# VH-VL binders against o04291r164to392, part 6

Target 1, 229 residues: o04291r164to392
Amino acid sequence: DANNPAGLLSIAEEALAEFLSKATGTAVDWVQMIGMKPGPDSIGIVAISRNCSGIAARACGLVSLEPMKVAEILKDRPSWLRDCRSVDTLSVIPAGNGGTIELIYTQMYAPTTLAAARDFWTLRYSTCLEDGSYVVCERSLTSATGGPTGPPSSNFVRAEMKPSGFLIRPCDGGGSILHIVDHVDLDAWSVPEVMRPLYESSKILAQKMTVAALRHVRQIAQETSGEVQ
Key: E = the ipSAE of ESMFold2; O = the ipSAE of OpenDDE; V2 = 0.75 times the mean of E and O plus 0.25 times the DockQ between their complexes.

## First folded at step 1 (VH-VL)

Design I09 (framework fv_ivicentamab_arm2; at its last look DockQ between E and O 0.01; V2 from the best seeds 0.00; counts 0 for: pae O 10.7 > 2, placed apart)
Fold by ESMFold2, look of step 2:
Structure I09 (fold): chain C 229 residues (1-229), chain A 119 residues (1-119), chain B 110 residues (1-110)
Amino acid sequence: as target 1 above (229 residues)
Amino acid sequence: EVQLVESGGGLVQPGGSLRLSCAASGFTVSSNYMNWVRQAPGKGLEWVSVIYSGGSTYYASWAKGRFTISRDNSKNTLYLQMNSLRAEDTAVYYCARGIAVRGYYFDYWGQGTLVTVSS
Amino acid sequence: AYDMTQSPSTLSASVGDRVTITCQASQDISNYLAWYQQKPGKAPKLLIHKASSLESGVPSRFKGSGSGTEFTLTISSLQPDDFATYYCQQYNSYWGSPLTFGGGTKVEIK
């Protein structure tokens, strides 16, 4: 309601710049996970953060789908994120530069009954880059960022998503190179000490979120390829 | 009318510390991408650090661990804490507002404040 | 590094001359390039962003062009106020931070 597109576009463009610096650069101190290797049976290259604010994971892999199809699949978060309880898109705002801004409320299942489930209030920005790459980036809206206040979270712990998302580059032989960054602060301090590793481990984040997304889109690509005949 | 005013420069010995301030008016620091950029005497421009509107901070590799960018939103002021200063840090330090478009460039600059690091 | 090379480093010209400054990127930066003007003892002033978009209040005698790795700033008819040093700056987030500036081009009276 009465969202200011100019102010939201400013937040969206900052989120995009910050996401890209993580996806293709060293804004996060990335450490490659040793158990991943490139190859026909591998899911791609996976890295996790070292000594950053919150927790972060990055994955990169080849997908035999066009960039916009990959984006379409991954924007449907409940279809691939097992812990995703619901996604509610409260607003869809055409950006004046050809992109799209969404204001999203997401609820997650808790992995344990000993801690409250997390929710997120985010801005998601989808846009096409000059080289044909497609980007979907997302970040929490907080008092620090500006933007509209989200739904109340009385039954949830409001988590923070730092600029995160998908960079999907077209390949010259068809298909795409997919870069995924997840960077969150799950408020690990609000859970019992024995449960904190579930909420502050970049490796668990990678397994549950970044790797899961890459596997999902790769599986759809393989099923689509096999179903051509 | 956007205005940026740096202060806190001066003469300091190697190994010393200095805190620069940048008072902003005409916009809110917390809603913008605030930067420090330096220029050694007779030399070109060199990016130092940024604080994003959401509070994330990033530094040039040579500044990491020695310099800290911060802000006080109630005073609408940007800061640069500089520690372990070296002669090569001698420069005019500018604060600058960034405009993000798939990256960012600087639409407003302060007048700069001179930092001299010399025995 | 994400090198930006400006040429020439110094340019002598007279009022009324057409002046051209070149900026080369070591990697493709699309059109994410800005131009700044700096007079002695003053802060830089943004002239152009996105390679060719003039900032508000910048005289139309300034023109930016180029994409990819090669960019040009042209002043169609040099005025006395235009004797200054000019910097290019890349801001293509594909290559991450830090942002990098060219070495500068000083435009002097002939």
Scores: ipSAE 0.036, ipTM 0.617, lowest interface PAE 7.8, mean pLDDT 86
Fold by ESMFold2-Fast, scan of step 1:
Structure I09 (fold): chain C 229 residues (1-229), chain A 119 residues (1-119), chain B 110 residues (1-110)
Amino acid sequence: as target 1 above (229 residues)
Amino acid sequence: EVQLVESGGGLVQPGGSLRLSCAASGFTVSSNYMNWVRQAPGKGLEWVSVIYSGGSTYYASWAKGRFTISRDNSKNTLYLQMNSLRAEDTAVYYCARGIAVRGYYFDYWGQGTLVTVSS
Amino acid sequence: AYDMTQSPSTLSASVGDRVTITCQASQDISNYLAWYQQKPGKAPKLLIHKASSLESGVPSRFKGSGSGTEFTLTISSLQPDDFATYYCQQYNSYWGSPLTFGGGTKVEIK
């Protein structure tokens, strides 16, 4: 499917539907993480999934920027995700419905010297919904879905991203409400023992990504509002 | 003006190693798809490796595990580290800049540097 | 990825002749094909991209045509500077790599 525009749009629409179900729905059982303290460091609601493959986390919070500006900031992933080594946008394809499909290759730094670095081949779909919301959703493509053939880069382990991303809804008084989902699947029991540290690092990365994204956007919003003396 | 200047070629014994350099001027290697392409004596062009603007690297199947493409952004220089060299690796190695459009084609090439693998 | 086949491998021609070189892709590559010229002892030079788009400074006697799996490079009136080897290259991959070259066509003096 991933070798032609119609197939790519089909995958993009499927990813969008699954992402929205995770971001705003009840299809996934979420457990709120303890240790999220109210106050200046409160990032919003962070939860992990009980009933899906791999590890999923979601967060939600208010930001004082319009949806398009929030999307613009978050699409520049290396600017706010410390563990992101590189992002290569290999193709940019108009979806034919006003949206954009990007084919992206990402490399992540290893969390420790004991765990391998990860890489991802993904489709990222950015579009505007009828209510003025913007969505940026992303998922891995495998050779089975018409993604790239061949092995990962040397010293990297191929990871799989399930539908993940950002839903940015406008607020009536100005600003946006930002919904974040990060979902990575790695079957620990089918993975050789030598690769199990990668599974543990996936849990850590998912939690850090949702927190980092929300915090970064809030900091940019605050700086923008106070820019004029 | 865009220029690419290769160096580091020479005679090396089978099983040996060699590092090629490509000094770029007039543009930044970190903003482009930088490639190595080789040509054995009397033969055609054969793609070897690419480093993407973001730093991701890819190799021809026969080059994987033996060759490593890298760059030094502060020196604006591209490298190809070649290990476990074989007689069939004898070729002129070109540095080339790629233009990305559903894949890439090459708008600028260096002069090439000759690598001879022989006893 | 894609096999690229050029024909003929060698052709002999005289100054003023019309020369046609063909390039066949094993699968549909739309129009994502480039042509290069390589003179003896020199690096390749880009002539044409997107099957038919002539590069700045390339003489108008060079013309690329075709789409899908069949492509041609035509030199309408061969000049002394045109004796060289010509290569086609496909770049039809949403993933950016790998890419493949044709085997080359050597245009020699008759």
Scores: ipSAE 0.066, ipTM 0.621, lowest interface PAE 5.3, mean pLDDT 82
Fold by OpenDDE, look of step 2:
Structure I09 (fold): chain C 229 residues (1-229), chain A 119 residues (1-119), chain B 110 residues (1-110)
Amino acid sequence: as target 1 above (229 residues)
Amino acid sequence: EVQLVESGGGLVQPGGSLRLSCAASGFTVSSNYMNWVRQAPGKGLEWVSVIYSGGSTYYASWAKGRFTISRDNSKNTLYLQMNSLRAEDTAVYYCARGIAVRGYYFDYWGQGTLVTVSS
Amino acid sequence: AYDMTQSPSTLSASVGDRVTITCQASQDISNYLAWYQQKPGKAPKLLIHKASSLESGVPSRFKGSGSGTEFTLTISSLQPDDFATYYCQQYNSYWGSPLTFGGGTKVEIK
């Protein structure tokens, strides 16, 4: 059974492990971007991958919100991700110990009218770590990973999300340290060569997705506190 | 029913110009990838140019500067303006619709129009 | 450049024969390969895309297989209507250079 909870949990746990190794480790060769300002807060770093499958970006910064609130905000991708066309949660499965598994179908707008839009079929795992951190990690479900088959989409190119997500750690005195990892394979090979730079650029990914997320959550934090940062 | 009908081919002298047309029916030209592909007599297929739904155009390296692909949305027609024609440009010219999901291939072709460049 | 090499250039066969045409890519193109059939004086006709996906209306005796750099078009039992020239075409790098077709394989009657 493709919807076997135990099987899905195994996939989720693997995704979590890989994500964490990227978020705070060196599973990906990260190079810091110079001159990137993710938001009004002066504390934050953005990095892109040098050598990995697909493209990847990482960001780290402080947010003046509690972890759960940060997670809620960032889970709503359509609210902050311009290129997100739609998000459909097809299934929600309790994973035990407060964790939740979601099967999600995401449609994206194409960055240009020159190529077919990408979609994703992913497993999203939300859980709390022993140190009080909250994690939301996500990866594509494929034949290699197992899990149920995603919905067909004749007008989209199925892209792959490598283990990605948010690590939200509580800070002393309030607020959170936010780690964001976006790692995707947009199947650049399938687009005309002249368009591939739009699909093979970790820098573009960082700007359009990773930094956008961080900027958005910081904006919400500012609005909530009524403070100008 | 999808149909592509090329026209405008004929005999032209070296250095001359010719404009080919491709009238499409059963689908909208401006919403699809439209291509020109040619075939010299007794030879293989050679891609010439493409126009995207967004209007962007691209050409084979040898076609750049001499060939121009365009369309008239109101007429649902594709065009190929050919200038400075050479003997080696002698070929049947096909218009073809491209499909770009997970790669690129041609699902519909016209019957072609013959262009002969000769003195 | 993504060079496509077809073999053989010409083959003679009889009705009922099993025919095999190969297409070799100069580099890994995954399954981004299409096959076309062209008869004299006619436009090419799409037979197969994505290396093995048969187009609607194409007889089941046509089979595409392969991935990476080696691809095969097989006609299990050649019919009179199958005498034609066949072309392979890779999907990918086509805007910086001419779209890559194979050189063609002419299947003629023995």
Scores: ipSAE 0.006, ipTM 0.538, lowest interface PAE 10.7, mean pLDDT 91
ESMFold2 (binder alone), look of step 2: mean pLDDT 91; pTM 0.933

Design I10 (framework fv_ivicentamab_arm2)
Fold by ESMFold2-Fast, scan of step 1:
Structure I10 (fold): chain C 229 residues (1-229), chain A 124 residues (1-124), chain B 110 residues (1-110)
Amino acid sequence: as target 1 above (229 residues)
Amino acid sequence: EVQLVESGGGLVQPGGSLRLSCAASGFTVSSNYMNWVRQAPGKGLEWVSVIYTGGSTYYASWAKGRFTISRDNSKNTLYLQMNSLRAEDTAVYYCARDHYYDSSGYYPEYFQHWGQGTLVTVSS
Amino acid sequence: AYDMTQSPSTLSASVGDRVTITCQASQDISNYLAWYQQKPGKAPKLLIHDASSLESGVPSRFKGSGSGTEFTLTISSLQPDDFATYYCQQYDSYPYSGLTFGGGTKVEIK
């Protein structure tokens, strides 16, 4: 039952477990992008095409900021995600373990005038792990988890965010290793068959989102220290 | 038993200010989405504002900048601060609790519980 | 915000009559519609939510139907307690584009 604090924490912990298995696990086969530069500042961006639903991408890289600062930057989604129109925090609930649960509504810009814009109703869970890592993970709430009844606003097509987010591990000597997972289902079946390839191309969108997040954090780190990247 | 009791209405001159209160019992206002809805004499219902559990506020376009919704968790009371009042603001003001947490799901949609209303008259 | 149009504005009926009230939205609101009953000098009371779901304690003679842009509230056998003003309310655009009520339908004794 997702409509009370205990139920929300249960969903949050399940989302965290699923997110961590995507971010650092080997249960999912990832295909690394050709041409990615290896090294300390490289991005290991990959896409899952077959053994998961929807479109998923992950990336990781070094950033010269402490875990909490990285999390604060990335939580302000409109500041770095070009296609994000608005983010409304509907509720903020302290979790019993020292973490925070947020209920969030997000609107995206429409890709074309012939296709509806997408929106998301999500639970975002932020907590500190025992190893000193900080995690921000997020997933959609559906009618099955106590989310909204019926279809959403007629102006939008409700999309589903599978467990996604950021795992930020502290480094000895300062800075962090940032792991990013973006896993979404944009509901391609809600559009006419001739438009469906546009949403299948959301694999490229997922890759751009992970790259945008990492670049934005590195840019702010550079501005803070004056360090050349 | 859920109860909402409004107060603070009365006669005020155009350009004046007034603060309405809504005292809640049987539940906690900070744990629910709370709304103000008004009704001019002999006319229909008109939505004014909402405050979310997390503190986010939304307003009818005509209320933005003049009206402010807030709450005091220690007093379990919802407020509506009304500034720059006009004759057309004359109405009975109701506080209403969204169905959030108490009837179904997460999302504010319709009003299961209403107060009795408080009359605001803006006239010289 | 979406315009909500109720018809008729006033309805005269006798006890035992079947009464039908219509609500039209200016655009598709799916099933995000509620119906309220208001008696003189009193606050509105929720009757129906999600277009057709009857609120607890509301008599079964009240029935909501419709989806998209056209909705109906039906009272199958009007009782003396049912003479009141009825309002529809959309929440498809709430709170982002605002919440809109219909103009109301006053059900009067014939």
Scores: ipSAE 0.006, ipTM 0.439, lowest interface PAE 15.2, mean pLDDT 79

Design M01 (framework fv_murlentamab)
Fold by ESMFold2-Fast, scan of step 1:
Structure M01 (fold): chain C 229 residues (1-229), chain A 119 residues (1-119), chain B 106 residues (1-106)
Amino acid sequence: as target 1 above (229 residues)
Amino acid sequence: QVRLVQSGAEVKKPGASVKVSCKASGYTFTSYAIHWVRQAPGQRLEWMGWINAGSGNTKYSQKFQGRVTITRDTSASTAYMELSSLRSEDTAVYYCARDLGYSEYFDYWGQGTLVTVSS
Amino acid sequence: DIQMTQSPSTLSASVGDRVTITCRASQSISYIAWYQQKPGKAPKLLTYDASSLESGVPSRFSGSGSGTEFTLTISSLQPDDFATYYCQQYNSYPWTFGGGTKVEIK
């Protein structure tokens, strides 16, 4: 919980290992999206998971900003994720290893008027890796992992974020290589049967975060360089 | 039934400001985003900006930055677009449009508000 | 800004004809929507994400394409299809629209 820094760091390190396995490994089977590229076209590749729990997508692409700047931009989720209604940082804790652990409460917009909006209680871990890469990874805290006390907010259904986030590696050509994973379980069983396929396997929902993040970083990079798009 | 109902036509002098309203009904207003798009007579549609109705966060097109302000009133389920320092080139029909937050395309549109800027 | 170029500007066709409208982006994109606009009315969404048909839109409408070239096809033109059609990219800010294609029924 928030009163046990060693326990929170343990959860953070486990989330990091699982996130890296999804972002760069082969532990999950990924299917490249046919005819789809993150905007603008030259940024990279988007794929959706096959046979995982919930909805998962990953992407990778080149961005013309240094890793630290990309991490700072992407940590401000409401600025680039349109379906994010609010983000409250409940606490900020030094990890003791140079990293930062944040306990975050997020509310999302509902994808349809027939289902309740989702909220998340998460641990977000930001750290620098030995090779100069930055990582920002995040996962839900549940009662089983010593998570927050209390039920979901009125009119919201608690969703689960599986290890997700950003790996930002320096590129010799200038800028960074950005790896993104979005893996969530929106609790499909709480919605009417007609809407369950949208929450279980929607390609639109799965890639919305990854594409939005790449577009936003690209926009900031262009503004910083003084370019007009 | 989802509806977006806009305020009536306006006639303004160059240099004035105009504020157009867009009243939403038939859905949870704070769970969606509202965009503003204009169309000058005989011209293409032109995106101006959007607001997250829940948080109030906004994003504007660079062309309108500094002249456009988008706001909302959650108790009235109404979004507003104010455009200042009006020019004759701002004569257009102004539309509000709903975005589901997941797709960034517009599933429902207001009926449009004609703003005429004349000397 | 991403420029969206539509062709043709005006198209005349008979009821029952297959009509194809093209939209070209100045750079490769993945996210495009198509709208129908009748005189004096707001646009109406037809397709999104290049090829997804909006609920309630007749199946005679379809979107296709990838990269820089996209098309809206009406497989069997009906009298109600007299309108101007616009493409819109939502790949990168600012969102931009095509110049429009006016479909006139002979």
Scores: ipSAE 0.006, ipTM 0.460, lowest interface PAE 13.1, mean pLDDT 79

Design M02 (framework fv_murlentamab)
Fold by ESMFold2-Fast, scan of step 1:
Structure M02 (fold): chain C 229 residues (1-229), chain A 120 residues (1-120), chain B 106 residues (1-106)
Amino acid sequence: as target 1 above (229 residues)
Amino acid sequence: QVRLVQSGAEVKKPGASVKVSCKASGYTFTSYAMHWVRQAPGQRLEWMGWINAGSGNTKYSQKFQGRVTITRDTSASTAYMELSSLRSEDTAVYYCARGWDYYGSEFDYWGQGTLVTVSS
Amino acid sequence: DIQMTQSPSTLSASVGDRVTITCRASQSISYLAWYQQKPGKAPKLLTYDASSLESGVPSRFSGSGSGTEFTLTISSLQPDDFATYYCQQYNSYPWTFGGGTKVEIK
C-alpha cells in the first residue's frame, strides 16, 4: 500500500532484495554486450539480460568518491541522463533505520516522434547497509500496490521500472565500487510490430544509461580532486 | 530452480470451454512473460498468445482471438489459459512457456504440457 | 504470417556423425531459436538469436545463418540427441514454428 508506511517499507525491502540479487548475484542471466569489454586499468563491464521482462542492463566500476557522495550525485537523475525530462518528488518518508523512502514521478523524452514518451511512478529507497555500503533502489508502484489510478495522461505511456538502482561499496583506500542495474519495461508489448526495430534500440539506451551514470560520477570525482582531463 | 507445473489432463465435449493452469516457481513471476503454445498429435507447435505477468497485458494470435483468454494471479504465481467453443481440432497438448520481452520471445522454460481431448 | 520450412523432415544418423538441419523463412528474419523435443516431453531451448547457445546446452550444438536460411548443426551426434528439432521465428507476430526434423538411429 502506498498510503501505509509499513506497507511501503515492505515494498522497499522486497525491491532491495531483488535489486541486490541482480546487481551482485546470478538470479538473472547476464550476457556481456558485443564490443563491451573491461578497460585496461579499471572495470566497467556492461551486460544485458536476455531472460527477463523488459530491458535490463548492469555495469560496475571504480569511482574516487565516498559512497554517500556517489548516491547524492546519482539521485539527481536529470543532471546526467539526457533523456530524463523531469523528476518530481511527491513524498519523502523516513524508513526508521536512517533510510529514506521517496515517491517519485518521472517523465522521459520520447525516443522518436513515432513513439509516445514514457512516464514512471516509483518508490525509491535509499539506505546504508551494515558493511558501510550505500544503496539507492527504485521500482514502479502499480495500482495493486497503491500506485496512481488517476486519469490517463494523453501524451505518455506508463512504463514500469523493475527493481533498479545503485549499490555503492566503500574501498579500503578511499573511493567506491559502483554497481548499477537498470531494468525497465517501456511497454513495447503495446507497440505495433512494424516499429520493432525502434524498440530494439532501447537495449542500447539501457546500456547508455549505465555508462552515463558511471562516466558522470567519475567526471565529478576528477573535478573534486583537482585532476584535469 | 525454475519450474512450471501445469494442471492435469481434460476431456471436453464440443462447445465446452477448458481452463488450464501453470504454476511458476524458482524466479520472480512478475518479471517475465508467460506464453501458451499447443501441439496437436503429430503436428507442429502453434503459438496462441501471451501475458506480461507483471502488467497483465495480453496479446493473442488472430486465429484464437475471441476464443482464448489468458490471465494470471500474481499472489499465486500462476498463469491461466481458457479456450472456449471447443472443436475436435482443438485436441492437443497445451504448454505454458516462459518468455521475456517483445523482442526476446524464445522460450527458455516449458511446463510439462496438458492434454486436452475434445470428443463427442 | 512468416512460414517456416524445415528440411529434411527425417534423417537417419549414427552416433559420432555430423548432422545439419535447415530452416527456411518465407521472408528475411533476424531472430530464430532452435528447440529439441523428445517423445512425450516439452521442447527444450537449444539456441536463440540464430547463433547464441543457451546456457547448459552442450557445445556440440551450434546455430548459424541469416536472412532466410538457417542451420542447426550437431558436430558429433550422441545417443541423447535422437529427437525432433524445431526452429521458431520471433521476428514477427504471430511467432511461428517449423514442421520439425526427426533425427533417428540409422
Scores: ipSAE 0.006, ipTM 0.483, lowest interface PAE 12.0, mean pLDDT 80

Design M03 (framework fv_murlentamab)
Fold by ESMFold2-Fast, scan of step 1:
Structure M03 (fold): chain C 229 residues (1-229), chain A 121 residues (1-121), chain B 106 residues (1-106)
Amino acid sequence: as target 1 above (229 residues)
Amino acid sequence: QVRLVQSGAEVKKPGASVKVSCKASGYTFTGYYMHWVRQAPGQRLEWMGWINPNSGGTKYSQKFQGRVTITRDTSASTAYMELSSLRSEDTAVYYCARELYSSSWDYFDYWGQGTLVTVSS
Amino acid sequence: DIQMTQSPSTLSASVGDRVTITCRASQSISYLAWYQQKPGKAPKLLTYDASSLESGVPSRFSGSGSGTEFTLTISSLQPDDFATYYCQQYNSYPWTFGGGTKVEIK
């Protein structure tokens, strides 16, 4: 139930468990993107799913920043997510375990010329795990989780974010391993068959989001290293 | 009709700064990323950076990092590119270009007419 | 940085000729655009995502290729097509352009 702190923490912990299963497990069948060669100096591993509701993409790679700094950068979503139009933080709640829960409203640019722009109402949970890993996990709030769905929009189609986010694990010798999952349902399957190329465009946008996050963090890491002098 | 109109030609001395403007019309200014690309006489095009006019977020090519600043004024629907510590090799035509985001990252559907910046002593 | 190499640097052709311009990337890419630039003018988008034709661009222009090898083809050269052509990769920062191919009257 999303109407009280205990209910929000319950939703947050459930989202975290599902996210971790996607980020490092086999809960979803992942297919590696063609044309990508993962390695220490490359963009990392990028994969999409074939057998989940909506569209899921996963990526991982090494970055030369500590977990808390990576999380700080990635929580500023408009700085790196090109398809993000606006992000409004509606509420910030301490989780009681050292973590933070945020209620967020996000507007995205339209996925194609012929599709409506999408918006999201989400819960974002940020916490430190016992192994020193940091996690930023996010999922949509719906009528089923309690509380209002959010205001009606005349120009937007409500999209659903399934558990998504960032797992940032410290590396021996400094730096981090960044795991990214982006799992969204943009309601593309409901379009008539003649318009189904729009669905493939949406998949491409979802894949680019995970790649954009990793590229952005690596770019800032390079700039920060140069400025230490 | 989409139009990008840039400020006029500039002549600067080495060490000076130049600020080029790009006024957008015919579309929602905050809906599209704006990029800056330059071209020295007879040379290839060179990407400098982009701005998200909605958020003010920017990204710069490392070659120009520390010398370039891209800003915008949403009320005027205008993007700006300022390049500092000018050298003779910065003599170039500077273009603003609108990104078409629907299925790509950084290709440009509309370009400004270009602004010639000459750096000479 | 991804290096983009275009060939030839200059090409002489006659109206009606089939013209093919090559762009080679130093590593595998999926995102490439082609631009046309006439003297004193800004570049104009021709194709994007390797093979998608921009709206309003004549059908005689086509892009093809994948991985590291890409081509722009003009099936029947028109007088308006004498220009310099550039490829651009937008796969990885920084975005980089080819050196250009100048299509001249034979």
Scores: ipSAE 0.005, ipTM 0.441, lowest interface PAE 13.0, mean pLDDT 79

